# VHH binders against EKC/KEOPS complex subunit cgi121 (cgi121): the designs that were tried, part 53

Target 1, 174 residues: EKC/KEOPS complex subunit cgi121 (cgi121), of Schizosaccharomyces pombe (q9p7j3)
Amino acid sequence: MILPLFPETQVHVFVYENVSNCAAIHEQLISQNPIYDYAFLDAATILYKKQVYSAIIRALEDRRDEQMKTKTIHSEVILSLSPKTEISSAFRQFSMTKKSKNIVVVKIDSKLTEEEEFERLDKLVEGNRVEFSDEELQKLIDFKVLKKNYKLDPSTLENPLASILSSIALRGYS

## First folded at step 2 (VHH)

Design t31 (from q37 with R100F R101E F102P Y103L L104Y G105W S106E T107S P108D D110Q; framework vhh_6qgx_2)
Fold by ESMFold2-Fast, scan of step 2:
Formats: structure tokens, C-alpha cells, sequence
Structure t31 (fold): chain B 174 residues (1-174), chain A 124 residues (1-124)
């Protein structure tokens, strides 16, 4: 995938449902195993492709401007999904947990093609890959979690896209 | 309400030992990574050691590796730091910290909950 503002940056996004080994993946992430250098997100928190892309763009902007608050571009993507700049809160809100069942996986600056990353991730993730599409994401979202994470009221929840994107773009300023 | 309460600090001579403890309440202890940080006079908070929620993984800053041991007791909701072969440069206030899912054990900004600290003084 090509980002208009970062056309040279290689970005891959994968969605897995019914993942059975999240606890094992979680231990690898906290042990900082470089094989697991991805952003592992709980799919219960992601409603739109644009939500993920906006977080990626914000993270890339922060890297370009030397304003990253975390050590890797992947952790910066996780932080960038949050409307606040508080790192621990952002990770608890959006990161995969050992109890997660459906996940969104982001890879930035891969040396591999999308197909090669899929082959690699299929060895790490015990679940079913589904298409990265708004349709598939909407099957996995938890609207209670989404409402809580973005402070959405009932009227906003009917069409939350603009509110979510504004929260991501303006985190720390609104 | 989450509370982390440190104990075990004190004055000790170089080469001595101390055991710090941190009692956690108000959180599901088995779900949280626990860490120790320290702040020496006039310095920023620095990472000392961390232990994963399962206890299966431990991390140490190079200067304490082989001298300090971090452990946890789920039955008591306690994390401990056994400090051996203490040096004057280990003099600091030691803080217990907890986070649900830190990606970087060594970064204090990753930890949501903090104790008030316990003072350790190592005399020459």
C-alpha cells in the first residue's frame, strides 16, 4: 500500500480472526523479540481502514519530525490511535492482550512483500486471516470499546468516522 | 483504586544486601508487568529491573545484572528486588511501577502506576 504523503514507505496491514495464541504472542512482545516487531492491535478497537491509516500517517509524521514518544515506529502507531498522548493508556486501549481473539497487525518499513509478510505472520499467528476492509473490521469491532476509547456519544456513534480521524490527527491539541 | 507500596529501603554499607518489596492492591496483579526504577539525587528516573505478568521474563539494566534479582509472588500480590553486592552508586530512591502491557520495559513513560518510593543509601 502507498500513502500519498509517504509514497516510499512500505506499509502492510493484516487482520486475523479467532486467534488462539495471543498469550504466546504477548509474551514475545514484552520480551522484545525482534521477530515480533509489528504493531499488534486488538480488532475490537478498529472500525475503519482510515482509522489505521491515520494512525500510521501520524506516526510517520512524528518520526519525520523527530517527535516520536516511543522507541519504534510500530509502538508509535499504537500511541497514535489514542486521542491522548499518554503511552500506557494508549497501549491498554488499543494493543492486543493475552485475552484478545481478533487482531490487526501493522508492519512498516518491511523488506518483504505483502505475501511474504503473510507467510511469516501465518507462522506466528494461530488464526484465520481475513481481508483488511471496512466490511471485515465492522464484524470484529466492539462498539462499547470504541465509544469508550474515543469518548463518543450516541449521536456521534451513528457516524463516528470524522470524530475518530480528528481525534487521531489532533491528539495532544484537542 | 490502585496502590503500590514499597518497603525494605534503608542504610547499608558497600558490599551489603537489601531486599525491597512492593505490595500491589486495586489491580489484577497477575495481569500486570512490574518494574523497579530508581532516581539518584540530581538525576532522572532510570530503569533497574522488570518482570512480566507471568514471571517468565525478566529484564535488568547492565549495571545491576548479576547483582540484583527481581521476583514476584502472585499469592501475596508482591514484587521483590533482591539487591546484593551494593555499591555507593546504587544510592537512590527506588520506585515500584506497574503497567498492563509495556512494550519497552526500560521506559518509565510506559508505566501507568507508581509507588511513592523507598530510599536506599549505600555508604562507602
Amino acid sequence: as target 1 above (174 residues)
Amino acid sequence: QVQLVESGGGLVQAGGSLRLSCAASGLTFSEYAMAWFRRAPGKEREFVAAISYSGGNTFYTDSVKGRFTISRDHAKNTVSLQMNSLRPEDTAVYYCAADFEPLYWESDSQYDYWGQGTRVTVSA
Scores: ipSAE 0.000, ipTM 0.257, lowest interface PAE 11.4, mean pLDDT 85

Design t32 (from q37 with D99G R100E R101I F102Y Y103D G105W S106T T107D P108E D110G; framework vhh_6qgx_2)
Fold by ESMFold2-Fast, scan of step 2:
Structure t32 (fold): chain B 174 residues (1-174), chain A 124 residues (1-124)
Amino acid sequence: as target 1 above (174 residues)
Amino acid sequence: QVQLVESGGGLVQAGGSLRLSCAASGLTFSEYAMAWFRRAPGKEREFVAAISYSGGNTFYTDSVKGRFTISRDHAKNTVSLQMNSLRPEDTAVYYCAAGEIYDLWTDESGYDYWGQGTRVTVSA
């Protein structure tokens, strides 16, 4: 996908359900294995495609403006999903854990095509690939996790999109 | 409720060894990465070593590679730093830290809990 404000930046987003090797992936992330240079998100925290894209755009804006708080663009995507700017809190709230079952994987600045990234990720992730769509994401979301992460009240929870996007756009501001 | 308590600091001559220990309480120890940072007099805190929640991966700053070894004991909820071939420039207060982190191991902001520190003085 091409983002209008960042047309030079290649972005790929992948969704996997029923992943059995999250603990192994997590250890590879800890070892900083460059093969695993992606943002690995817990799908329980993601309700909309726009939620992921908003975090990507914010991370790219922070990189452009030399305002990144993390060491990699992929870590900055994870941070950007959080309404707060505390790195450890963002990772606890949104990143894949060793116990995750469904994940969303983001790749920025890929030197590979989308299909080549699929081939690569399918070898790293032991799970079922599904379409990156609002329909598929809504099957994997945990509304209790979403409510807690964005501090949504019951009335907002029925139509949370605007609140989520505002939280992402306005983190650290206000 | 969460406490990290360091011990094992002291005075040692250059070329000597010390073993620092950090006892953790109030957290599920096996779910936290553990690290050691140090602060020399008049300087900012810097990364020394880290160990993953499983103990399968370790990280070291270049100046201590081959001399320091980090390890953890899940049964005792402790992380240890074995410091060999100590140098005067290793003189600092050493801090234990815990965080649920898989990236940015060398970054202070990745760690939620910190001990009060233990002093290490290496004489020439």
Scores: ipSAE 0.012, ipTM 0.324, lowest interface PAE 8.6, mean pLDDT 85

Design t33 (framework vhh_8emy_2)
Fold by ESMFold2-Fast, scan of step 2:
Formats: sequence, structure tokens, C-alpha cells
Structure t33 (fold): chain B 174 residues (1-174), chain A 121 residues (1-121)
Amino acid sequence: as target 1 above (174 residues)
Amino acid sequence: QVQLQESGGGLVQPGSSLRLSCAASGFTFSNYDMHWVRQAPGKGPEWVSSITTGGGYTNYATSVKGRFSISRDNPSKTLYLQMNSLRPEDSAVYYCAKEFDLYSEWPTDSRGQGTQVTVSS
């Protein structure tokens, strides 16, 4: 995928449903195994493709401007999904857990093609790959989780896209 | 080996100020973002503040924004947290951290021993 402000940055996003080995993946992530250097998100927290793209763009802007708050670009993507910019809260709100069933996986700065990343990632994830599309994401979202994470009121819940994107893009924290 | 040593805590009255220090050794301090995290008895860890490698960007938890100020001195390999207008709810053990476990939401084993801050009469 090509991002308008970062045309030279390789970005791949993958969606897996019915993942049976989330506990094993989580153990590899906390052990900091470098082959698992991706952003592993709980699909229950992601409603739109634009939500993921906005977090990626925010993370890349923070890296460009030397304003990253976390150690890695992938951790910065997870932080960038959060409206609060609190690192621990962002990870709790958006990252996959041992109990996750459906996940969204983001890779930035890959030296591999999308097909090669699929081959590699399919060996790590025991689940069914689905299309990265709004239709597929809307089958996996938990609206109670979404409402809590973005502090949505009843008026915004009917069309939350603008509120979510504004929350992600906000650069008011210093 | 990575070593982090916090100091500067103590028992103070509400409205007081304290400055915490963290002395780092065993790694290239200027290559890492640094963080302050606190933990009150019976509660989970709470992120307080972060600062980037060059000090160009800082961030604060909503509960401390406007009262606390994070800074660093790369030549002396020291991280600071200036805490003003202290409140009883700020009472906790304060830890400095080199990095977070990616998905555990806690500083790694490289976390320091902590410094106790108690705000009460």
C-alpha cells in the first residue's frame, strides 16, 4: 500500500479470523522475538480501514518529526490508535491478548513483498486470512469496546468514522 | 548490564514539590526514549510521562499534565521528573523505565528499584 505522505514506505495490513494460537503469539511478543516485529491488534477494536491507515500515518508523521513516544514504529501504531496517548492504556485497549480470536496485523518498512510477508506470517498465525476491507472488519468489531476506547456518545455511535479519525489525528499532546 | 537507579522520593504534605532522578548505566542512554511509571499499593502500574531520545517531545498522563515536567540530561545519563502541586493520589512507588514490553504494558526487567513518594499529613 502507498500512503500519500509516505510513498517510499512499504506498508502491509493483514486480517486473520478464528486464530487459535493467540496465546503462543503473545508469548513471542513479550519475549521480544524479532520475527514477530509487527503491530498485532485485536480486531474487536478496529471498525474501518481508514482507522488503521490514520494510525499508521500518525505514527509515520511522529517518526518523521522525531516525536515518537515508543521504541518501535509498530508500537507507535498501537499508541496512535488511542485518543489518550497513554502508552500502557493504548496497549491494553488495542493490542492483541492471549484471548483474542481475530487480529489485524500491520507491517511497516518491510523488505519483503506483500506475498512474501503473507508466506512468512501464515507460518506464525494459525487462523483464516480474510480481506482487509470495511466489510470484513465490521464482522469482527465489538461495538462496546469501540465505544469505550473512543469515548463515543450515542449521537456519534451511529456514524463514528469522523470522531475516530479526529481522535487519531490529534497532535495536541506535548 | 542495564541499570536504572531512582531517587528523590519521600514523605511530603499536599501542595509540595519533589524532583525525582534516575541514573542510567549499562546502555547508550541517548539512544532510548525514557519513561516514568508509578504503582500505588493494590493497584496496577500507571504510565506517568515519556520523553524522546533528544528531549524534543514529551508526553504526560492526563492526571499529572500541568503539574509534572519530565526532562533528561544525556551527558550525565540522568532522567528527571519535577512534580509540583502534589496530591494524595500521587502517592506511589515511581519507576523509570528504558522501554515497555510490547504487549505486557509494563517496563521490562530493566526497570529500576523505584522510589517511594508519599503525599499525606
Scores: ipSAE 0.000, ipTM 0.143, lowest interface PAE 11.8, mean pLDDT 81

Design t34 (framework vhh_8emy_2)
Fold by ESMFold2-Fast, scan of step 2:
Structure t34 (fold): chain B 174 residues (1-174), chain A 121 residues (1-121)
Amino acid sequence: as target 1 above (174 residues)
Amino acid sequence: QVQLQESGGGLVQPGSSLRLSCAASGFTFSNYDMHWVRQAPGKGPEWVSSITTGGGYTNYATSVKGRFSISRDNPSKTLYLQMNSLRPEDSAVYYCARDELWPYEDSLSYRGQGTQVTVSS
């Protein structure tokens, strides 16, 4: 996908359910294996495509403005999902863990086509690839996790999109 | 050489207050979010509080919220934890820690030597 505000930047987003090797992937991320240079998110934390794109846009804005707080653009995406600016807190809230079952994977600045990235990721992730769509994401979300991460009250949880997007856009300011 | 040096701990009575300090050197202090973490004997480390680079945003563990206050002074490269209404369960070694730029690791790699806080009658 191509973002209107960043048309020169290639973005690919992938969703995998029933992943059996999250512990092995997590070990590779800790060791900083460059083959795993992606943002690996726990799908339990992602409700909408717009949530992921808002975090990507925020990370790209921070990179453009030379204000990135983390080591890579992919770690900046994970940070940008959080309503707080603490890096460690954001990763505890949104990143894949060794106990994750369903994941969302983001690749920025890929020199590969979407199909070539699919082929590469399908070798790293032992799970079932599903469409990156609101319908599929809503099957994988954990509303208890979502409520905790964005501090949603019960009434907001019924229609959380605006609150989530506001939290991402206003991270650290409200 | 990243260095963090905590001070201000001690033995106090329940209901007392203490102010912990952490002196940072060897890195650009104003570029990093900072944390306070504590560890009681026989328990794992517990995150206590965090503060963003400019001090504009703070966060607290539920167990200390309303009693503890985190602050920082970037010119002096110092992090503080004001601890009020201390309870016996607050007894622990308190560490300051720098937030990591590569955060998949659960442990805080750059933490100080710690300062002991004992709340006892």
Scores: ipSAE 0.089, ipTM 0.467, lowest interface PAE 3.9, mean pLDDT 86

Design t35 (framework vhh_8emy_2)
Fold by ESMFold2-Fast, scan of step 2:
Structure t35 (fold): chain B 174 residues (1-174), chain A 121 residues (1-121)
Amino acid sequence: as target 1 above (174 residues)
Amino acid sequence: QVQLQESGGGLVQPGSSLRLSCAASGFTFSNYDMHWVRQAPGKGPEWVSSITTGGGYTNYATSVKGRFSISRDNPSKTLYLQMNSLRPEDSAVYYCAKDIEYLFDSGEQYRGQGTQVTVSS
């Protein structure tokens, strides 16, 4: 994927449904296994491709400006999905848990090609890989989780995308 | 601010027992799964045990299963690790960790200062 302000940055996004080994993946993340250096998101929190891209762009902007609040670009992506600058809240709201069933995985600054990342992740994740598309994401979203995470009122339900993107772009600004 | 304070470590003989405590503040303790993680000198962190928000489910690393028991008391905001039949290989600094945050190598202290456990003859 090519980002408007970061054309030289390699970005890969993968979506897995019906994942059976989230608890095992979580244990590897706890152990800081470098093979698992990705942003693992709960797909229940992601509605649009643009939502993920906006968080990636914000994280890259913060890295460029030397204003990252977390130590890794991948953890910064997770933080950047949140409308708040509170790290604890963001990770609780968006990260994969031991009980997650569908996940979105982000890799930035990959040393591997997209094909090689597919081969690597398919060995780590016990689930069905699906296309990173709005159609597939809309099958996995939990609207109650989305509304809570972005504090969406019934009145914003007609256009949640604009509200979500604004929340990501303006995080901690106002 | 998230604060976690571990205690209860010490120097003990193989076969002994110790009970570790972790006092939590600065967050709603009852809303988070909690973990114990240990780190021996010259080695990376090793996950030891986890407990869910209500204490209904627990998990253990294979190396400690059957010897260690994790528990929590939400009213007092305290996490515990009961360690029985201690072995020299259990020697490490033990940290309690708030779920999800301990995955991140950040400036935030999602885990405390740790408590040293030394098992030696």
Scores: ipSAE 0.000, ipTM 0.147, lowest interface PAE 12.5, mean pLDDT 81

Design t36 (framework vhh_7n9e_1)
Fold by ESMFold2-Fast, scan of step 2:
Formats: sequence, structure tokens, C-alpha cells
Structure t36 (fold): chain B 174 residues (1-174), chain A 122 residues (1-122)
Amino acid sequence: as target 1 above (174 residues)
Amino acid sequence: DVQLVESGGGLVQAGGSLRLSCAASGFTFSSYAMYWGRQAPGKGREWVSGISSGGGSTAYASSVKGRFTISRDNAKNTLYLQMNNLKPEDTALYYCARDEFLYPDWSEFDYWGQGTQVTVSS
């Protein structure tokens, strides 16, 4: 995908369900294996494509303005999903864990085509790849997790999109 | 109640060595990645090293790589940091921490022990 504000930045987003090797992936991330340079998110926290894209745009804005709080653009995406600027809580709230079953994987500034990233990730992730769509994401979301992460009340849960996007866009100002 | 208790700090001259320990209780230690962080006087907290739940993977901040070794003993619920060739800039309170994260990029940890002081004189 091409973002209007960042037309030269290539963005790829992948969704995997029924992943059996999250513990092994987590160990590779701790060891800083460069093959695993992606943002690995727990799909239980993601409801909309726009949620992911809003976090990506905010991370790219922070990189452009030399205001990143984390060491990589991928970790900045994870931070940018959070309604507040606390690095450790954002990672705990949104990143995949050893016990995750469904994940969303983001790659920014890939040197590979989308098809080549698919081939690479399919070797790293032992699960079933599904379409990055609102329909597929809504099968994997945990609404209790979403409500907790974004502080949503019951009326907002019926149509949370605007609230989530505002939380991402206005983090640090709320 | 999660408890982390650090020990093993002290005063050492540049080029010396220290071994830090962190005793964990109140959670299933073998299920969590563990970390060492430090805070120098008047500065923010920074990540030093991390180790996976099973001990098979380790990571280090560039400033300590090759000099420090992280390890764990899951049977004893204890985390270790072997520090060799210490430099004056390693002077800090050293904390162990529990959390799950993708990258070693903590400005602060959500949970800290009380810390153990390491002072390296020139």
C-alpha cells in the first residue's frame, strides 16, 4: 500500500490465524535477529484496517519530525497504537506474546516485494494466512481487550472506530 | 504479589567484575522473559540485557555487548548478570524487570525491584 502523505514508503500488512510458533518468534525478537524486523501485533487488539494504518501514519510522522521514542520504525508502530506515550505499557497491550494465537504483522520500508515478503513470512510463521480486511480482523478481535486498551464505554463499543482513531492521532494531547 | 529482589552490587575499580542476582517470587518465573535495566544518577532508566523464558535467547545493549552475560536458573527462580571489564560509565542502580516486549527498547519498565548499586571508580 501507498500512503498519500508518504507516497515513497512501501507498507505491507499480513494477518495469520492459528499460529503455533509464537514462542519461537518471540525468542527471535529478543535475540534481535534481523530476519524478524517486523511489527508483530496480537490480533486480539486490532479491529480495523484503519486502526493499523493510523498507527503507521503516526509512526512515519514521528520519524519524519525526528521525534521517535523507540529504536525502530516497527516498534514505533506498536507504540503509536497506544492512546498514551508509555513504551512498556504499549508493548504489553498490543505486541504479540508467546501465548498469542493470531497475529498481525507490519513491514515498513521493505526491500522485498509483497509477494517476496509473503514467501519469507510463511517460512517464519507457522499459521494460516488470511486477508488483511475488516471482516477477517473482526473474527480475531477480543472486545474485552479492545475496551481495556482504549478505555471504551458500552455505547462507544457499538461503533468504536472514531474513538480509536482519535486516540491514536491525539496521543500526547489527551 | 510480584516481587523482584536484586543483590550483588558494590564498589569496584575499572576493569573489575561483579555478578548480580535477582530473586523472583509471586509468579511463574519460567514463563516470563526477564530483563536487566539500569539508572545512572540524574538520568533516565535504560535497558541493559534480556533473556527468553527458557534461556535459549539473549540480547544486549550495544554499550555492554561482549562484557556482560545474562543467565537464569528457572529451578531457583533467579536471574543473573555477570559484568566483566567494568567502566566508570557503568555506574548505576541496576534493576531486574519482568515484562513481555518485542524489542529491547524500554525507556522505563512497568515493574522494578528496588535495585542494587554498582559504582565503578576510575
Scores: ipSAE 0.000, ipTM 0.197, lowest interface PAE 11.0, mean pLDDT 82

Design t37 (framework vhh_7n9e_1)
Fold by ESMFold2-Fast, scan of step 2:
Structure t37 (fold): chain B 174 residues (1-174), chain A 121 residues (1-121)
Amino acid sequence: as target 1 above (174 residues)
Amino acid sequence: DVQLVESGGGLVQAGGSLRLSCAASGFTFSSYAMYWGRQAPGKGREWVSGISSGGGSTAYASSVKGRFTISRDNAKNTLYLQMNNLKPEDTALYYCAKELWDYPESLTDYWGQGTQVTVSS
């Protein structure tokens, strides 16, 4: 994917269902292993492709403007999904946990093609890769988690896209 | 201000052992993951090993798995690297680094001066 304001930036997004080794991946992440330098998201928190892209764009804007609050672009993507400017809360809300079953994985600034990245990730992730599409994401979402994370009321839950995107764009100002 | 001071390097014969220490100050050591990196002559920085804030999880580069052990003493604000069965290829300047609060992308500039490890054949 090419982003108009960031044409030099390569972005890859992968979706895995029925992942059996989330505890092992989590241990590598908290041990600071750079092989796992990706944004590992719990798919229970992601409803739309545009939700992920909006967080990526916000993170890239913060990096461009030297306003990143985290150390890496991938952590900044996780933070950017949250309505709050609070790092530990964002990770608890959106990051993969030891008990996650379905995950969304984001890679920014890869020197590899999409095919090469997924071959690499398929060695790290013990699960079934599915298409990054709204249809596949809607099979994996947990609406109770989504409602809590974005503070959605019943009137917006039936069509929450605009509310989610607004929350991401207005992070820290709501 | 973050301060990291490495020690314990030296000259050792192949097959020998060394224990590196990193004394940390200027931050709440027990709240942050830590890692060791190294830079061999004429090469870029390489991640060697990492440890979670509480010490319960560790990870190692493939080149050192089974030979090196990372550990920490949060009461003493000290990070350790026990290096066994050293090889000439392990010759490098060894650094410790503080991971702020996210996944490591690469080795950081929050390093001490490092401690030199030279392994003779």
Scores: ipSAE 0.085, ipTM 0.547, lowest interface PAE 5.4, mean pLDDT 85
Fold by OpenDDE, second read of step 3:
Structure t37 (fold): chain B 174 residues (1-174), chain A 121 residues (1-121)
Amino acid sequence: as target 1 above (174 residues)
Amino acid sequence: DVQLVESGGGLVQAGGSLRLSCAASGFTFSSYAMYWGRQAPGKGREWVSGISSGGGSTAYASSVKGRFTISRDNAKNTLYLQMNNLKPEDTALYYCAKELWDYPESLTDYWGQGTQVTVSS
């Protein structure tokens, strides 16, 4: 996938359910294994495609402007999902954990087609791939976690997308 | 029992080449990413290279990138490390492992004695 504002950057997003090896993946991530150069998100924290895209765009903008707060573009995606500026908080909120069962995987700067990237990633993730869609994401979401992460209340829950996008966009401006 | 047996080490002059092998048994080799690590005298274990289960992805430590090549033959349950343009600082006991932990300080899930690589000046 190519984003209109970043035509030189190819992005792929994958969703996996019933992942059995999140603990193993997590170990590789904390070990900074380059083979696992992706953003691994807990699907329980993701409700919309636009949420993910917004975070990706924010991360790319940060990189473009040489304002990245994290070490890698993928970690910047994770940070960009959070309304908080603290990196540790963002990771606790949105990053895949050892206990995760469903995940969203983001690849930035891919040189491969979506199918080729999937084949590569499929060798790392032991789970079932599902469509990256709002419909599928809604099946995986934990609303308690979502409400906590974005401090959603009954008024903002009427339009949670707007609230989430605002939180992402306005991070650091509160 | 799970076993990883390294071989192919030896004494070589600087600029020389070696090819290490790791024979795996006791688990489904093709289902796991595999890694090479090494431990130099007086140093901790260091990650050297990794390869995905199907071989489609590879990674290298910055110190060996461009000189070392990791590969695997899943049909033979064997992991390889081609080492070219060897340097004295490459001298170490080399291990193969199924998983990484606390990189770059240690590797987990290795079951062999390692193979000694000594590079002379």
Scores: ipSAE 0.005, ipTM 0.238, lowest interface PAE 12.3, mean pLDDT 89

Design t38 (from n1, 13 letters changed; framework vhh_7n9e_1)
Fold by ESMFold2-Fast, scan of step 2:
Structure t38 (fold): chain B 174 residues (1-174), chain A 123 residues (1-123)
Amino acid sequence: as target 1 above (174 residues)
Amino acid sequence: DVQLVESGGGLVQAGGSLRLSCAASGFTFSSYAMYWGRQAPGKGREWVSGISSGGGSTAYASSVKGRFTISRDNAKNTLYLQMNNLKPEDTALYYCAADYLEPFWDSEGMDVWGQGTQVTVSS
């Protein structure tokens, strides 16, 4: 994937359904195993490709401006999905958990080719890889979780994209 | 009533310059990254340039880097593309797009909010 605003930045996004080893992955993330340096998101929180792209762009802008609030670009992606700047809350709301079943995985600044990242991730994640597309994401979303995370009312729930993107872009604007 | 209105295209000789404008309305312009794309007859859609919501980051396709400059005026809700040293291969219909909309160069369908502005570069 090429981001128009960061064309020299390598970005890969993978979607896995029916993942059986989320507990094992979560333990590796807590131990800070460097081979798991990815943003592991719960797919129940992601409705659109543009939602993920917006969080990635925000994280890259914060890195460029030396305004990152987390230790890694991947943690910053997770934070950037949240409409608030509270790190613990963002991780609780968007990160993969031991009980997750479907996940979205983001890799930024890979030293590997996309094919090598595919092979590597397929060995780490025990699940079925599906296309990163709005169609596939909309099969995995939990609208109750989405509504809670973005504070959506009934009028915005019918067309949530613009509201979600504004929440990500305008974090801290009241 | 989201609307993007492109203007500034025309006929120009190779080596010449044009400045394109995109007037945005119906959404909070300053909250979204903006892009320019183009399509020539019989060719695929091509991303040309992008600019972040605040204007601090810009990016360009390799084919136009060094010749084109993207800019924006958030107070006027307007996006610009300054095109210098134009070449016949720059001949295309130019579109602007907002980040929250699926841009036409990435989508399989039509996802354009304006009619575009035609740029024709003669040899």
Scores: ipSAE 0.000, ipTM 0.188, lowest interface PAE 15.3, mean pLDDT 82

Design t39 (framework vhh_7n9e_1)
Fold by ESMFold2-Fast, scan of step 2:
Structure t39 (fold): chain B 174 residues (1-174), chain A 121 residues (1-121)
Amino acid sequence: as target 1 above (174 residues)
Amino acid sequence: DVQLVESGGGLVQAGGSLRLSCAASGFTFSSYAMYWGRQAPGKGREWVSGISSGGGSTAYASSVKGRFTISRDNAKNTLYLQMNNLKPEDTALYYCARELPDYFEGLSDYWGQGTQVTVSS
């Protein structure tokens, strides 16, 4: 049997803008095609690299502690971005949709290098690769979506990062 | 219907060599990264080596790096593992596998039935 990986788990994050085939990718995800074993996020929901890393860390902690609520580590990353424990709501809020134009793709437990994953993703995603950086993410964010997903008030606008990270870290209704 | 069939295992003395083959059918072989894994008696499966869909990139577990070489022939739908300088600790059932399942599935890979490699001292 496959054993869980420890904190040295390989993690790769990729950003694509102007993706033209999101509808096709979405159909493959719903069909559970093994080629698409990644977390596909709508870039409209991601403002900072730390936001993605915090969700990844939370998902890995939940896997280590045998408290994952979803079937895969990649689904757990999507859930972990949400301040709620409701799987369907988290996917509706953060997962790529047929109408998405820019996406963030996360791979955990890869046995491939970052370069090898790029070769694979270039075959799956019809879009332009950009750097995984706060600068690039801030070009793709939809602030209306971000504020709705994290329930941001005008008083938190000067430091949305702290509020977002707290929402991810404090997720739980048990 | 995805099928992977391994061959080439056997009994060999320490320091010897074996070449494993994996015949793939039921899917577009050239579109998938492929892997070799192994399982010693009473142990879980462990990753040994991987190769990208086009063969341009390879990776190896530290325990086999420099001794094993993974390769593929996309025209023949076949994956290979050349094993040199074999050690008793390489004794295991060797499996080929296509890339990890999609993000809604568990960690059940498409794996073949395996080919037994036994290395005597």
Scores: ipSAE 0.000, ipTM 0.131, lowest interface PAE 11.0, mean pLDDT 80

Design t4 (framework vhh_7yz9_2)
Fold by ESMFold2-Fast, scan of step 2:
Order: sequence, then C-alpha cells, then structure tokens
Structure t4 (fold): chain B 174 residues (1-174), chain A 120 residues (1-120)
Amino acid sequence: as target 1 above (174 residues)
Amino acid sequence: QWQLVESGGGLVQAGGSLRLSCTASGSIFSRYAMGWYRQTAGNEREWVAFITKGGSTTYADSVKGRFTISRDNAKNTVYLQMNSLKPEDTAVYYCAAKGYTSRLPYDDYWGQGTPVTVSS
C-alpha cells in the first residue's frame, strides 16, 4: 500500500490466524534477528485498519522529524499504538507474545512486492493468512484487551474508533 | 572501548577457508544473540550470519552454504567458519552482540573488526 503523506514509503500489512509457532518467533524477535525485521502485533489488540495505519503514520512522522523513541521503524509502530510513550508498556500491550494465537505483521521500507513478502513470511509464520480488513480483524479482537489498552469506558464503547485514533494521535500528552 | 574481541582474519586464496573467532565478556555473551557483519570501503555494514542464545542460525543469501556460525557458551566465544571463499568476500568482519533494544535498555555491542582479504 501507498500512504498519501508518505507516497515514497512501501507498506505491507499481513494478518495470520491460528499461529502455532509464536514462541519461536518471539525468541527471534528478542534476539533482534535481522530476518524478523517486522512489527509483530497481537491481533487481540487491533480492531480497525485505521488503527494500524494511524500508528504507521505516527511512526513515519517521528522518523521524518528525527524523534523516534525506539531503535527501528517497526518497533516505533508498536510504540505508536500505545496512548503512552513508555516503551515497555507498549510492547506488553500490543506486541506478539509466546502465547499469541493471531497476529498482525507490518513491514515498512520493503524492496519486495507484497507477494514476495507473503512468500517470505509464510516460511516464518505457521498459521493461516487472512485478508487485512476490518471484517477479519473484528473476528480476532479481544474486547477486554482493547478496553484495557485504551482505557475505554461505557460512553466510548459504542464507537471506539474515534477514541482509539485520538489516543494514538495524542501519545505523550499528559 | 571494545567488549568484543575478534581474531582469525587475514589473507587467503580464493577457494580457501578461514575461521573467525569473537570472545565476549560473560555477561554480554549470556544475554545477547551474536552475529557477524561485514563492511567494504564505501558501503554500509551488511549482515552475514546470526545465532540466537538457543543456537538457531540464519545466513545472508550471499554466504548460505559456505559459511557456518556457531557458539561455545563455556568459552564465551562465537565463530564464523568461512569455506569456499571468493574475492567478493573481501571485507572487514565485525562481531556484534544484538539485543532487543526497543524493549530493553540494552545496547548493541560491536567489536573492532578483523580484515579478511581473498586473493583471486
């Protein structure tokens, strides 16, 4: 995909269901293995495509402005999903864990086509690919996790999108 | 100051072999995955081989089948066995200890580099 504000930046987003090797992937991520240079998110935390895009845009803006808080653009995407600027909290809230079952994977600055990235990821991820769409994401979300991560109350539960996007946009505001 | 010390580089004929060694302090070695990178003049460092704390290995396509990375936890040492060397393998080789720095306060560590020259 092409982002209007960053047309020069290649962005690919992938969704996998019923992943059986999350513990192995997690080991590679902790080790900073270069082959695994992606943002691996727990799908239990993602409700909308716009949620992921907003985090990507925020991360790209921070990179452009030389304000990244983390070492890589992919870790900056994970941080950008969080309403706070605390790196450890953001990773606990949004990144894939050893116990994750469904994941969302983001690749930025790929020189490969979407199909080539799919082939690469299929070798790393033991699960079923599904479309990156609001419909598919809504099958994988855990509303208890979402409510906790964004501190949603009953007044915002009817339309959580606006609250989630505002939280991402206002990250670091106290 | 360097926490990683490389050795084993030198001059070798095409088709030959070299074994690089990197010794780290025990505290770095036990906490980090280890890798080898190389750099030629005018180019950025490129990843060559990587080994996790548990021993899982990955290799860049350019060296796959020719190079083998291994670690000896008792000696706090990581090795790169380079076989079937080609002139294009000529570079300064760097040992790296890699952490998950976006989550942990740990920094990556780099060695001083060891030159490898492969004559045609």
Scores: ipSAE 0.014, ipTM 0.471, lowest interface PAE 6.7, mean pLDDT 84

Design t5 (framework vhh_7yz9_2)
Fold by ESMFold2-Fast, scan of step 2:
Structure t5 (fold): chain B 174 residues (1-174), chain A 120 residues (1-120)
Amino acid sequence: as target 1 above (174 residues)
Amino acid sequence: QWQLVESGGGLVQAGGSLRLSCTASGSIFSRYAMGWYRQTAGNEREWVAFITKGGSTTYADSVKGRFTISRDNAKNTVYLQMNSLKPEDTAVYYCTARDYSKIYPSGDYWGQGTPVTVSS
């Protein structure tokens, strides 16, 4: 995927369902193993492709402007999903955990093709790969988690896209 | 001053071997995953090998089968055994400890670096 504001930046997004080794992956992420340099998100927190793209764009803007608050572009994507600029809160809300079952994985600045990244990532993730689409994401979302993370009231929960995107774009400014 | 102290660098002929060591001070070793990075002039640091607190290892493709990372928990020391060295392995080697106890990617400790020169 090519982003209009960042045409030189390679972005790949992968979705896995029924992942059995989340505890092992989590151990590698906490140890900061460089092979696992991806943003590993809990799919229970992601409803739309645009939600992920908005977080990626925000992270890339912060990197361009030398305003990243985390150590890597991938951790900055995780932070950027959160409506507030608190690293620990963002990771508790959006990062995959030992108990996650479905995950969304983001890779930025890969020198590999999407197919080569799939091959590499399929060796790390023990689950079923599905299409990165709104339809597939809607099968994996937990609306209670989404409501809590974005502080959605009952009136916005039925069509939350604009509220979610505003929360991501305006993080730290509202 | 230094939380990580490297030793064992030096000059070696192509095809030779070197063993690098890194001793961590305080509680760093028991809490953190340990690894090695290297840097050549004009390039960014690249990772070489990593060992978790539990002893699981990972290696960069360029060194796989030639380098071995290990740890001695009693001595708070991590080792990098480098075999079949090539001129391309010439670099400054840095020991690192990644903050296991904090939300990733919250911190790294770095040693001062130890130079390794592999002559043709």
Scores: ipSAE 0.000, ipTM 0.185, lowest interface PAE 11.4, mean pLDDT 82

